# Designs tried in a protein design chat: VH-VL binders against Mucin-5B (MUC5B). Part 3

Target 1, 171 residues: Mucin-5B (MUC5B), of Gallus gallus (Chicken) (q98ui9r863to1033)
Amino acid sequence: GTCTVYGNGHYMSFDGEKFDFLGDCDYILAQDFCPNNMDAGTFRIVIQNNACGKSLSICSLKITLIFESSEIRLLEGRIQEIATDPGAEKNYKVDLRGGYIVIETTQGMSFMWDQKTTVVVHVTPSFQGKVCGLCGDFDGRSRNDFTTRGQSVEMSIQEFGNSWKITSTCS

## First folded at step 4 (VH-VL; framework fv_fezakinumab)

Design r24 (from g02 with heavy chain Y54S, light chain S98Y)
Fold by ESMFold2-Fast, scan of step 4:
Structure r24 (fold): chain C 171 residues (1-171), chain A 119 residues (1-119), chain B 111 residues (1-111)
Amino acid sequence: as target 1 above (171 residues)
Amino acid sequence: QVQLVQSGAEVKKPGASVKVSCKASGYTFTDYYMHWVRQAPGQGLEWVGWINPSSGGTFYAQKFRGRVTMTRDTSISTAYMELSRLRSDDTAVYYCARSKYTYYRFDYWGRGTLVTVSS
Amino acid sequence: QAVLTQPPSVSGAPGQRVTISCTGSSSNIGAYYDVHWYQQLPGTAPKLLIYGNSNRPSGVPDRFSGSKSGTSASLAITGLQAEDEADYYCQSYDSSLYGWVFGGGTQLTVL
């Protein structure tokens, strides 16, 4: 399944549900460190809106990808790779294709970013029911896409989005 | 049942080396990182480093680089931490603990090995 | 010096509530890394008490809860019991050190 972030806070979840959400914090976009897969988690993707100069309007996203042995930080066209286990084989590849930064893992997750506000996350069918975050739980049931961090299903977009915020990063 | 069984207490003189072992059972040894954490008497926890039992790769906290060496033996599911050029302020209980990834929680700990460094 | 800051001690009477703070920075707690808490009973190894900011391992009573806000985290203990008397440590990963950092520890005394 495919999850897309586009424009100013427009989302399409892994199960195809569309919603709009704008926040001032960092948010977990997608991860598989979820209650049904905690010990087998392989990735976490965090997004934050990045202001354009002195304007308070959003001109790009700041993105952090966390993997088993590495962390990748993306901001303003810069790619910072941090090896948390320098001796481990990298389980991902980074490439630039057609203006997109593309990150593909050996575990079946791929990530694309246009260096502005468009993000596309693909996960293989092996991730069904194992992912959580703003992108939803990929279980084929659109209503479950608004599942909060505490496993409660919320109908309010604001409550749903706020349940995935990282409070230490607000404003 | 996951168990981490550590070697017994050691008494060393300043300048000596000590090698502490941690034998794992109840899980696939190569699927988890092994961390070492020490605690001086009456003090807090201090992270020393980790070893990846699958690759043999290691990473040590800056304070211990040049004095610590971590190794493992996959045939007996045992991790080792060797600390050289011992000083009296190295007196501590040394714990092993496992994590699924380098930045993931320490879900099981060994019971600790007391290392006393005195003249 | 410990990288994460905890109060050195807290105390409470049986049945009361206490909270233990853990203050970090933008390179650890503020850098999206989860906070874990460990309980160390006198003379024993640390035991995982809370992981991933707010999750409890099997066997941990719901009197123990964790939260994360700003560059800080807190452990709350309600309905204090004598058996809760222990040292409590917070832990997070630090991206600038490429390694684990602990709080200095908090001694909980049940009066």
Scores: ipSAE 0.165, ipTM 0.734, lowest interface PAE 4.9, mean pLDDT 86

Design r25 (from g02 with light chain W100Y)
Fold by ESMFold2-Fast, scan of step 4:
Structure r25 (fold): chain C 171 residues (1-171), chain A 119 residues (1-119), chain B 111 residues (1-111)
Amino acid sequence: as target 1 above (171 residues)
Amino acid sequence: QVQLVQSGAEVKKPGASVKVSCKASGYTFTDYYMHWVRQAPGQGLEWVGWINPYSGGTFYAQKFRGRVTMTRDTSISTAYMELSRLRSDDTAVYYCARSKYTYYRFDYWGRGTLVTVSS
Amino acid sequence: QAVLTQPPSVSGAPGQRVTISCTGSSSNIGAYYDVHWYQQLPGTAPKLLIYGNSNRPSGVPDRFSGSKSGTSASLAITGLQAEDEADYYCQSYDSSLSGYVFGGGTQLTVL
């Protein structure tokens, strides 16, 4: 399944639901550290919205990918790779294709970034029911796409988005 | 108005089995997981397991595997917990409680069923 | 033994603020599982007091509030009342146990 972030705060979930969400915290975009797969989790993608200054009106998108032995930070068209376990084998590769930075894991997750505001996350069918976050749960049913971290389905997009915030990061 | 009505108190001998019931009303029984949580006298809360009333699927805490069985009857919106090979330290109030999904809050609780295990 | 650590007791006078802590680890609260709080009045079943770290069910006064930071959570009670005397339990989920976990409970005494 494929989840897309486009423009500023426009989303399409793994199950094809479109919604708009903006917040001032860091949020879990997609991960497989979820209640039914927590011990076998392999990735976490955090999306961070940088506040627009009133005079500048420029909003930047910051994304952090967290893997077992590495962290990748994407900001202002740049990529920074950080080894969190120096000496461990890397389970991903980075490439540049058609203006996108492409990050592929050996576990079947692909991440693409246009170095601006468009993000595409692709997961293989083996991830059905094992992912969670703003991108949804990839169960083939769009009605479950607004599942909160506590696993309720909320009608409010704001409540849904706020359930995926990383509390210590809020302004 | 959501209600979870549990069966009455039980007194059992060591080695016996007990079956506690929890009758749900005021909501669609198959839309919520039913959990069992126990509390020994003067002690804290301990989770026993859950049943998905829609599928009949169950999951039990490791401590109770092999001794607990959870079932349900959708025609009467009732969940059951059967605990076998009772010991005196199984003496506790047994609560049923519902959650919308697995790993989610317990929003309504039954009043509890006291199970006393004594010689 | 309880997986989530709470103080066994806290006390306060009417009108005061009390805080009850709930300390977990990387396999539960630190793994982004929500923390819920239950109030158990003497002789009664537990009642949901706070859910999803900081939300109140309908009918719970705003003097009860919850927060979460890192691997810990807190329940705050302001304007303490005699009827608040009860046991309070935090609850989350633990990935290493694949199960629901409770704190050991905190007896609140209103002096």
Scores: ipSAE 0.000, ipTM 0.477, lowest interface PAE 16.4, mean pLDDT 82

Design r26 (from g02 with heavy chain Y54S, light chain Y32W)
Fold by ESMFold2-Fast, scan of step 4:
Structure r26 (fold): chain C 171 residues (1-171), chain A 119 residues (1-119), chain B 111 residues (1-111)
Amino acid sequence: as target 1 above (171 residues)
Amino acid sequence: QVQLVQSGAEVKKPGASVKVSCKASGYTFTDYYMHWVRQAPGQGLEWVGWINPSSGGTFYAQKFRGRVTMTRDTSISTAYMELSRLRSDDTAVYYCARSKYTYYRFDYWGRGTLVTVSS
Amino acid sequence: QAVLTQPPSVSGAPGQRVTISCTGSSSNIGAWYDVHWYQQLPGTAPKLLIYGNSNRPSGVPDRFSGSKSGTSASLAITGLQAEDEADYYCQSYDSSLSGWVFGGGTQLTVL
């Protein structure tokens, strides 16, 4: 399944549901540290809007990918790899293809970023029902894509988006 | 089922070293980090560091750097923590605990090894 | 001493609700790191009680719940029972230390 973020606040979930959401906090875009898969979680992707210079317009996304033994921080086309376990083999590879920074894991998650506001996350079918976040739960049914962090289905897109915010990061 | 079995209590003199073991069973030893946490009598929990049993890589809390060494033996699924130049304030119960990632929960704990440092 | 701040003690009568707070900073709870809670009965090793802010391991009663807001987390215990008398510790990862941090612990007394 594929989840896309584009044009500053436009989303298409893993199940194909489209919605618009803008916020000024950090948000969990996608992760598999979810109640039905907490014992086997492998990744967490956090996004936030990044203003450029003196403009109030959003210039790009700031993205943090968190893995078993490493973190990758992406900002303004820059890549910072932080090994939380420097002796471990990397479970991912980083490449640059067609203007995208591409990060692929051995567990079946693929991440692409155009270094601005477009993000594409691919997960293999083995992730069905195991992911959560703004990208939804990948269960083949779009009605569940608006599931909040507390496992409630919210019809309000604003309530849904805000349920995935990291509150301490808000301005 | 998952078990972490620790070595027995130790009594040491100031200036000595102690080596505590933690034998894992019921899971693939190299798939989880092994952490060490200590607790002085009547006090709280204090994280010492971790070892990655797959790579042998280690990371220690700043307070213990230069005195602690963590190792493992994959052939017997056993992790070790050695603390040198012992002081009386190193008297504590030392626990091993596992986590899937360096930042993930400690889901199983050993029963602890009491290390007493006295003259 | 402890990086995360907890009250040293709380008390309640059987059947009541108690809440234990855990206060951190922007480098730990205030980042994106989850908060975990451990219960330590007298003379025993700590046991995982709550993980990932609000999840219960198998065998933990639903009267235990966790939450996280800002730089703080809370553990709530409803329907308090004598067997809940224990020390409770919060835990999070700290990015500035690249390591684990614990709260100072809270002793729960059931009156």
Scores: ipSAE 0.070, ipTM 0.690, lowest interface PAE 6.1, mean pLDDT 85

Design r27 (from g02 with light chain Y32F)
Fold by ESMFold2-Fast, scan of step 4:
Structure r27 (fold): chain C 171 residues (1-171), chain A 119 residues (1-119), chain B 111 residues (1-111)
Amino acid sequence: as target 1 above (171 residues)
Amino acid sequence: QVQLVQSGAEVKKPGASVKVSCKASGYTFTDYYMHWVRQAPGQGLEWVGWINPYSGGTFYAQKFRGRVTMTRDTSISTAYMELSRLRSDDTAVYYCARSKYTYYRFDYWGRGTLVTVSS
Amino acid sequence: QAVLTQPPSVSGAPGQRVTISCTGSSSNIGAFYDVHWYQQLPGTAPKLLIYGNSNRPSGVPDRFSGSKSGTSASLAITGLQAEDEADYYCQSYDSSLSGWVFGGGTQLTVL
């Protein structure tokens, strides 16, 4: 499945549900450290939306990808790869394709960023029901896409979005 | 309010092990890395390692590999650092501190646990 | 030898300005990793004073400021007060060690 973030806080979940959410905190976009898969989690993707100057436009996303032995920080057109275990083999590749930074893992997750506000996350079918975050749970049923961190299904987009915020990161 | 509450002072003999705890409150325990930093009497700060409370993944500074083990219990929001084969030069105050990502600032610190290693 | 080098001590009179340097290398400060500063009063845990090179947490007075240039960073304290007497540590991430590094610490004495 494919999850897309675009423009001024527009989202399309892995199951195709569209919604709008703007927040001033760091948020978990997608991860597989979720109920029933916590011991086998392999990635976490965190985004922060920043208002630009005096407008309500987003300047660009700040993104951190967290893997078992590495972190990748994407900030202001830069990429920093941090090996948290230098003896471990890298389980991902980084490429630049058609204006996108592309990060592909050996576990079947790929991430694309236009260095502005467009992010695309793709996961293979092996991730069905194993992911959570703003991108939803990829179970083939869009009604479950608004599942909060506490596993309740919310009708309120604000409650859903706020459940995925990282505490103490809000401006 | 964010708090990191550490276990009390320990006195150990050379060759023993010590296990220090750090109980977190006031935030989602699994959203922040927990670091351990030590400070020998009259000396500077020395980073020991980190644990990711969500995954249980750990990384230790080269100097401590083979002697340190970091664990956590998410049900009680508590991180642990165990240091084995203690030597007199392991005498130090051991701090826990949190960071949002491994490369981010340590915004909240525990009060420290004094570990004294003497014969 | 510390990976980040700080002077072991600095002193000034009340009302004066002092600057504490933190010298790194191409694997840490020179690799664009942020520098953070901590204040440690005697018998207490370190407290975050400056983060991300130049930002102040809530409650830190504006007479504390940070800067970064090349492989070095500096903490400036203006209008020195007696309560500023403490140890100050810089911190950055080092890519060659894949870990955090601290400066050796600077003891500030207010005369």
Scores: ipSAE 0.007, ipTM 0.605, lowest interface PAE 8.7, mean pLDDT 84

Design r28 (from g02 with light chain A31D)
Fold by ESMFold2-Fast, scan of step 4:
Structure r28 (fold): chain C 171 residues (1-171), chain A 119 residues (1-119), chain B 111 residues (1-111)
Amino acid sequence: as target 1 above (171 residues)
Amino acid sequence: QVQLVQSGAEVKKPGASVKVSCKASGYTFTDYYMHWVRQAPGQGLEWVGWINPYSGGTFYAQKFRGRVTMTRDTSISTAYMELSRLRSDDTAVYYCARSKYTYYRFDYWGRGTLVTVSS
Amino acid sequence: QAVLTQPPSVSGAPGQRVTISCTGSSSNIGDYYDVHWYQQLPGTAPKLLIYGNSNRPSGVPDRFSGSKSGTSASLAITGLQAEDEADYYCQSYDSSLSGWVFGGGTQLTVL
């Protein structure tokens, strides 16, 4: 499954559902720290829009990828790798391909960023039903892609998006 | 295998412009950023800026903004750095070097282009 | 003028160990950005010697090693040889400048 973020708040979930969402907080884009996989979680991707002063334009996305022993911060077209456990070996590789920063894990998650507003997250079929966040739950059915953090299927896109916000990060 | 071949030495008068080229071979030109770094005689290394050959996007060190322009031609795998309104303190060897990201290592360097600014 | 501080010179005899320091601040090395090291032989372009704090490119002997702690990094050269006589530069990224920064360079003399 492939989840895409593009332009000004446009999303396509792992199950192919399209929606628009704009928020002013940090949000969980995708993770496998979910109710049926909590003890075996391996990644969390957090996304935030960067406003350009008075402009309604998005300058670039601020993105943080969190792994067990490392954190990767993406901001203003730059990448920064932080070892949270300096003795541990990396389970991912970072590369630049065709204008995208590409991060691939040994567990089957791939992340691509054009250093602006386009983000692509790919997960192997082994993640089916184990992921959650704005990208959905990858269960092969679009109907429940709008599952909130509390596991309710919401009809409101705004309520769905807000359920994945990290409350302490709101303006 | 990987090579960065730079244009030859230039002698310019103050106020002129100079355009240095860097031709890449042995890898996919658009998969690496191209950086420019200069070194004045007897001095250390100073970063000038980078270009992303895929997008044409650029970022310049604050000191050079308004005077430097970086471009590329993907059909011949060549990057260019043009520095305008030259001063005598712009006399330096100008190197091109490639990296995967803006903060990443410069794994291959060109041999440098000496630019001399004098009367 | 350099953002990262290196000693201007170091010296050693053949077979000895030499260490070159690189001191930064909270906006570069202290902000967890990697440190890379370059060797510049007289009249030549810089060559990547160490990347990502401690990794060696193919073809660099294991007598060259790098380390990083806090806001500083070090390059160690063991079994010093005459051909190691060169200028050595550390490099990192600076978040406050949004750009690359180099040390002032260290001239290594093999006596």
Scores: ipSAE 0.006, ipTM 0.512, lowest interface PAE 13.9, mean pLDDT 82

Design r29 (from g02 with heavy chain Y54S, light chain Y33W)
Fold by ESMFold2-Fast, scan of step 4:
Structure r29 (fold): chain C 171 residues (1-171), chain A 119 residues (1-119), chain B 111 residues (1-111)
Amino acid sequence: as target 1 above (171 residues)
Amino acid sequence: QVQLVQSGAEVKKPGASVKVSCKASGYTFTDYYMHWVRQAPGQGLEWVGWINPSSGGTFYAQKFRGRVTMTRDTSISTAYMELSRLRSDDTAVYYCARSKYTYYRFDYWGRGTLVTVSS
Amino acid sequence: QAVLTQPPSVSGAPGQRVTISCTGSSSNIGAYWDVHWYQQLPGTAPKLLIYGNSNRPSGVPDRFSGSKSGTSASLAITGLQAEDEADYYCQSYDSSLSGWVFGGGTQLTVL
């Protein structure tokens, strides 16, 4: 499945559900460190909206990708890799294609970012029902895409989005 | 020790092709991108393109598309740059250089291969 | 023409400080792409001198330093030595070109 983020807080989940959400914290976009996944997690993608000067409109994103032995921090035009275990084998690669920063893992997750507001996350069918976050749970049922961090299904978009915030990052 | 060893100087006629090699040692060849950069006599550095030795994927600067081909042989840790339909203004030293990611600094460079194009 | 603008030459006496500027645009340095600096001694390949705007590789003396502001970057060399005579190139990535760009190079003369 494919999850897309674009423009001023527009989302399309892995199951094709569209919604709008704006927040001023860091948010978990997609991960497999989830209650619905009994296997060990392999990735987490965190996004933060970067405002246009003093405007509340989104100019770009700040993105952090967390893997078992490394962390990649992305800012507009900048890539920083931090090895958390310097001796471990790398299970991902980074590339540039058509203006997008592309990160692909050996576990079947692909990430693309245009260095502004467009993010595309693709996961292979092996992740079906094992992911969670703003991108939903990829179980083929659009109603489940509004599952909060606490495993409660919510109908409010604002409540759903806020359930995936990293509280310590909020202004 | 990281080393990038390039092939020797070449003299070519206009219209010919040249293929320059860059043999890597001292690191895992498939973990780093290989870039090609040229420098005409008395002039500055000009980026030609990169190859990903792991996938074989390539990307070329617009100026060289249609004339340049980059390849690699992982069994001998060697990258190649072939430039066709040579003109006199292609006379330059051609360098290979590695980077960890496509937008990372070029931390090691080959010593360069002088390609002279003259009639 | 080079995409990034550098002065063609700078000069200084031994022990003095010189600064080399590198001016870009909104598609490269202004788009928050890091600036790297390379030193090219006569007859040799370029060598990485500064990366990520202000970081030094192991073996590069602390008298070499880098900075970045807006669409421009700067390389500062203090305590000039005769061995510093070289060409210096800045480098950044350009989002519009989807590729690497270099400055035109600055020849440093130690008087």
Scores: ipSAE 0.006, ipTM 0.489, lowest interface PAE 15.3, mean pLDDT 83

Design r30 (from g02 with heavy chain Y33W Y54S)
Fold by ESMFold2-Fast, scan of step 4:
Structure r30 (fold): chain C 171 residues (1-171), chain A 119 residues (1-119), chain B 111 residues (1-111)
Amino acid sequence: as target 1 above (171 residues)
Amino acid sequence: QVQLVQSGAEVKKPGASVKVSCKASGYTFTDYWMHWVRQAPGQGLEWVGWINPSSGGTFYAQKFRGRVTMTRDTSISTAYMELSRLRSDDTAVYYCARSKYTYYRFDYWGRGTLVTVSS
Amino acid sequence: QAVLTQPPSVSGAPGQRVTISCTGSSSNIGAYYDVHWYQQLPGTAPKLLIYGNSNRPSGVPDRFSGSKSGTSASLAITGLQAEDEADYYCQSYDSSLSGWVFGGGTQLTVL
């Protein structure tokens, strides 16, 4: 399935649910360090709105991708790669295609960023029911896309979004 | 079941080296990283470094670089930590513990090896 | 100095609740790395108590719970029992050190 972030806080979850959410913190966009898959987690993607001009205007995203043996930080066209396991073979590749930075893992996750506000995350069907975050849980049912961090299904988009915030990052 | 069995206590003089072993059983040895953590008497836990048994790759905490060497023997599922140029403040219980990746917990620990450094 | 800050001791009576804090920084807990907790009974090796901020291994009673907020984590113990008397350590990964870091440890005394 495919999860898309675009424009001013617009989201399409892995199960195809559309919603709008704006926040001033860092948020877990997608990860597989989730209940029932914690031991086999392979990625975590964190996003933060990067404001320009007026404080309420979002002109780009700051993105951190955390993998088993490496971390990638993306901001304003800069790519910083950090190896956290120097003995491990690299499990991802970085490519530039058109205006997009493309990151593909060997575990079946693909990430694309237009260096502004558009992010596309693709996961293979093997991730069904194993992911969580703003992108939802990819179980084929849109209702589950609003599952909070505590695994309660919430109808409120604000409560859902805020359950995935990283509190220390709030301005 | 998962077990990490460590070698017995060692008494060494300052300037000597010590090599501690950790034999793994109950899982695939090359599927998990092996860490070494020490604890001086009455003190807290201090991470020393780790080895990836699959590749043999290692990384050591800055404090121990130049004095510690970690190796493994996959044929007997055993990891080793050798600490050289021993000082009295290296007296500690040395534990091995396994993890899988950066976010993974240290889910199984050896019982520890007491290394005493005294003149 | 330990990289993660814990109170050196906490105490409580049987049946009471105690909490143990673990304060980090932007390079570890604040950098999105998970926090794990270990219990060390006198004379024994540390044992995993909580992992991934809030998960319990099988065999750990639900009296033990963990949470993480910002650059800090907390371990809560409810219904204190005499056998809970131990040292407790938090742990995370630190990106600036490229290594694992522990808190200084908290000695829990059950009065």
Scores: ipSAE 0.062, ipTM 0.695, lowest interface PAE 5.5, mean pLDDT 86

Design r31 (from g02 with heavy chain Y33R Y54N)
Fold by ESMFold2-Fast, scan of step 4:
Structure r31 (fold): chain C 171 residues (1-171), chain A 119 residues (1-119), chain B 111 residues (1-111)
Amino acid sequence: as target 1 above (171 residues)
Amino acid sequence: QVQLVQSGAEVKKPGASVKVSCKASGYTFTDYRMHWVRQAPGQGLEWVGWINPNSGGTFYAQKFRGRVTMTRDTSISTAYMELSRLRSDDTAVYYCARSKYTYYRFDYWGRGTLVTVSS
Amino acid sequence: QAVLTQPPSVSGAPGQRVTISCTGSSSNIGAYYDVHWYQQLPGTAPKLLIYGNSNRPSGVPDRFSGSKSGTSASLAITGLQAEDEADYYCQSYDSSLSGWVFGGGTQLTVL
């Protein structure tokens, strides 16, 4: 399944659900460190919107990818690789394809970033039901993952998004 | 049936070195990092460093750099921590504990090795 | 300077609820790293009690629960029992130190 972040806070989850969400914190975009897969977790992707001055528009995304032996920081069109286990084999590749930075892991996750506001995360079918975050749980169903309370789509989406915020990163 | 079996208690004089062992069983030794954590009598837990048994790569807390060396022997699934130039305040129980990744929890711990540094 | 802060002690009567806080900073709990909790019974090695903020290993009763908010985490124990008397430690990874940090520990006394 494929999860896409594009434009000014537009999302399409692994299950094909579309929604709009703008937050002022860092958020877990996708990870497999979830209740049903904690012993086999392999990645965590954190996203933060980098605003353009006083504008509510997003200039670029700040992305942090955390792997078992490495951390990758993406900011202002640049990539920084940090070895958190200096003796371990690198279990991912970094390429530049058609203006995208592409990161592919040996565990079946790939990540693409246009160095601005578009992010694409692909996971193999083996991740079905094992991921969580803003990209959803990839349960293989096209159902709506948001509950409606008071029949407000905005209210449901806001609560969902805020459940994945890292509150210490909010101003 | 994961077990981490540590070597027995040691008594050392200031200035000496001590080498503690941790023998792993019940899992693939090279699939998990091995951490060392110490606890002085009546005090809290203090992380010393870790080794990746697959690569032999190590990382030590800044406080111990230059005095600690971590090694492993994959043929007997055993990790070692050697601490040199011992001081009285190095008296502690030294634990080994495993983690799958650098930031992953320590799911199994050894029973500890008491190291006493006394004149 | 990135140290996890816990209260040094907490107490309660059997059947009551107690909570133990763990306060970190932007380089550890606030830097996307999960919080784990360990129980240390007198004279024994620490044992994993809660991992990944809120998950229980097999064999840990559901009266133990964890939560995380911002730069802090909390361990809750409901239905307190005499056998819960122990030291409790929180743990997280710290990006500025490139290493692990523990809380100072909380001694729980059951009255």
Scores: ipSAE 0.185, ipTM 0.715, lowest interface PAE 4.8, mean pLDDT 84

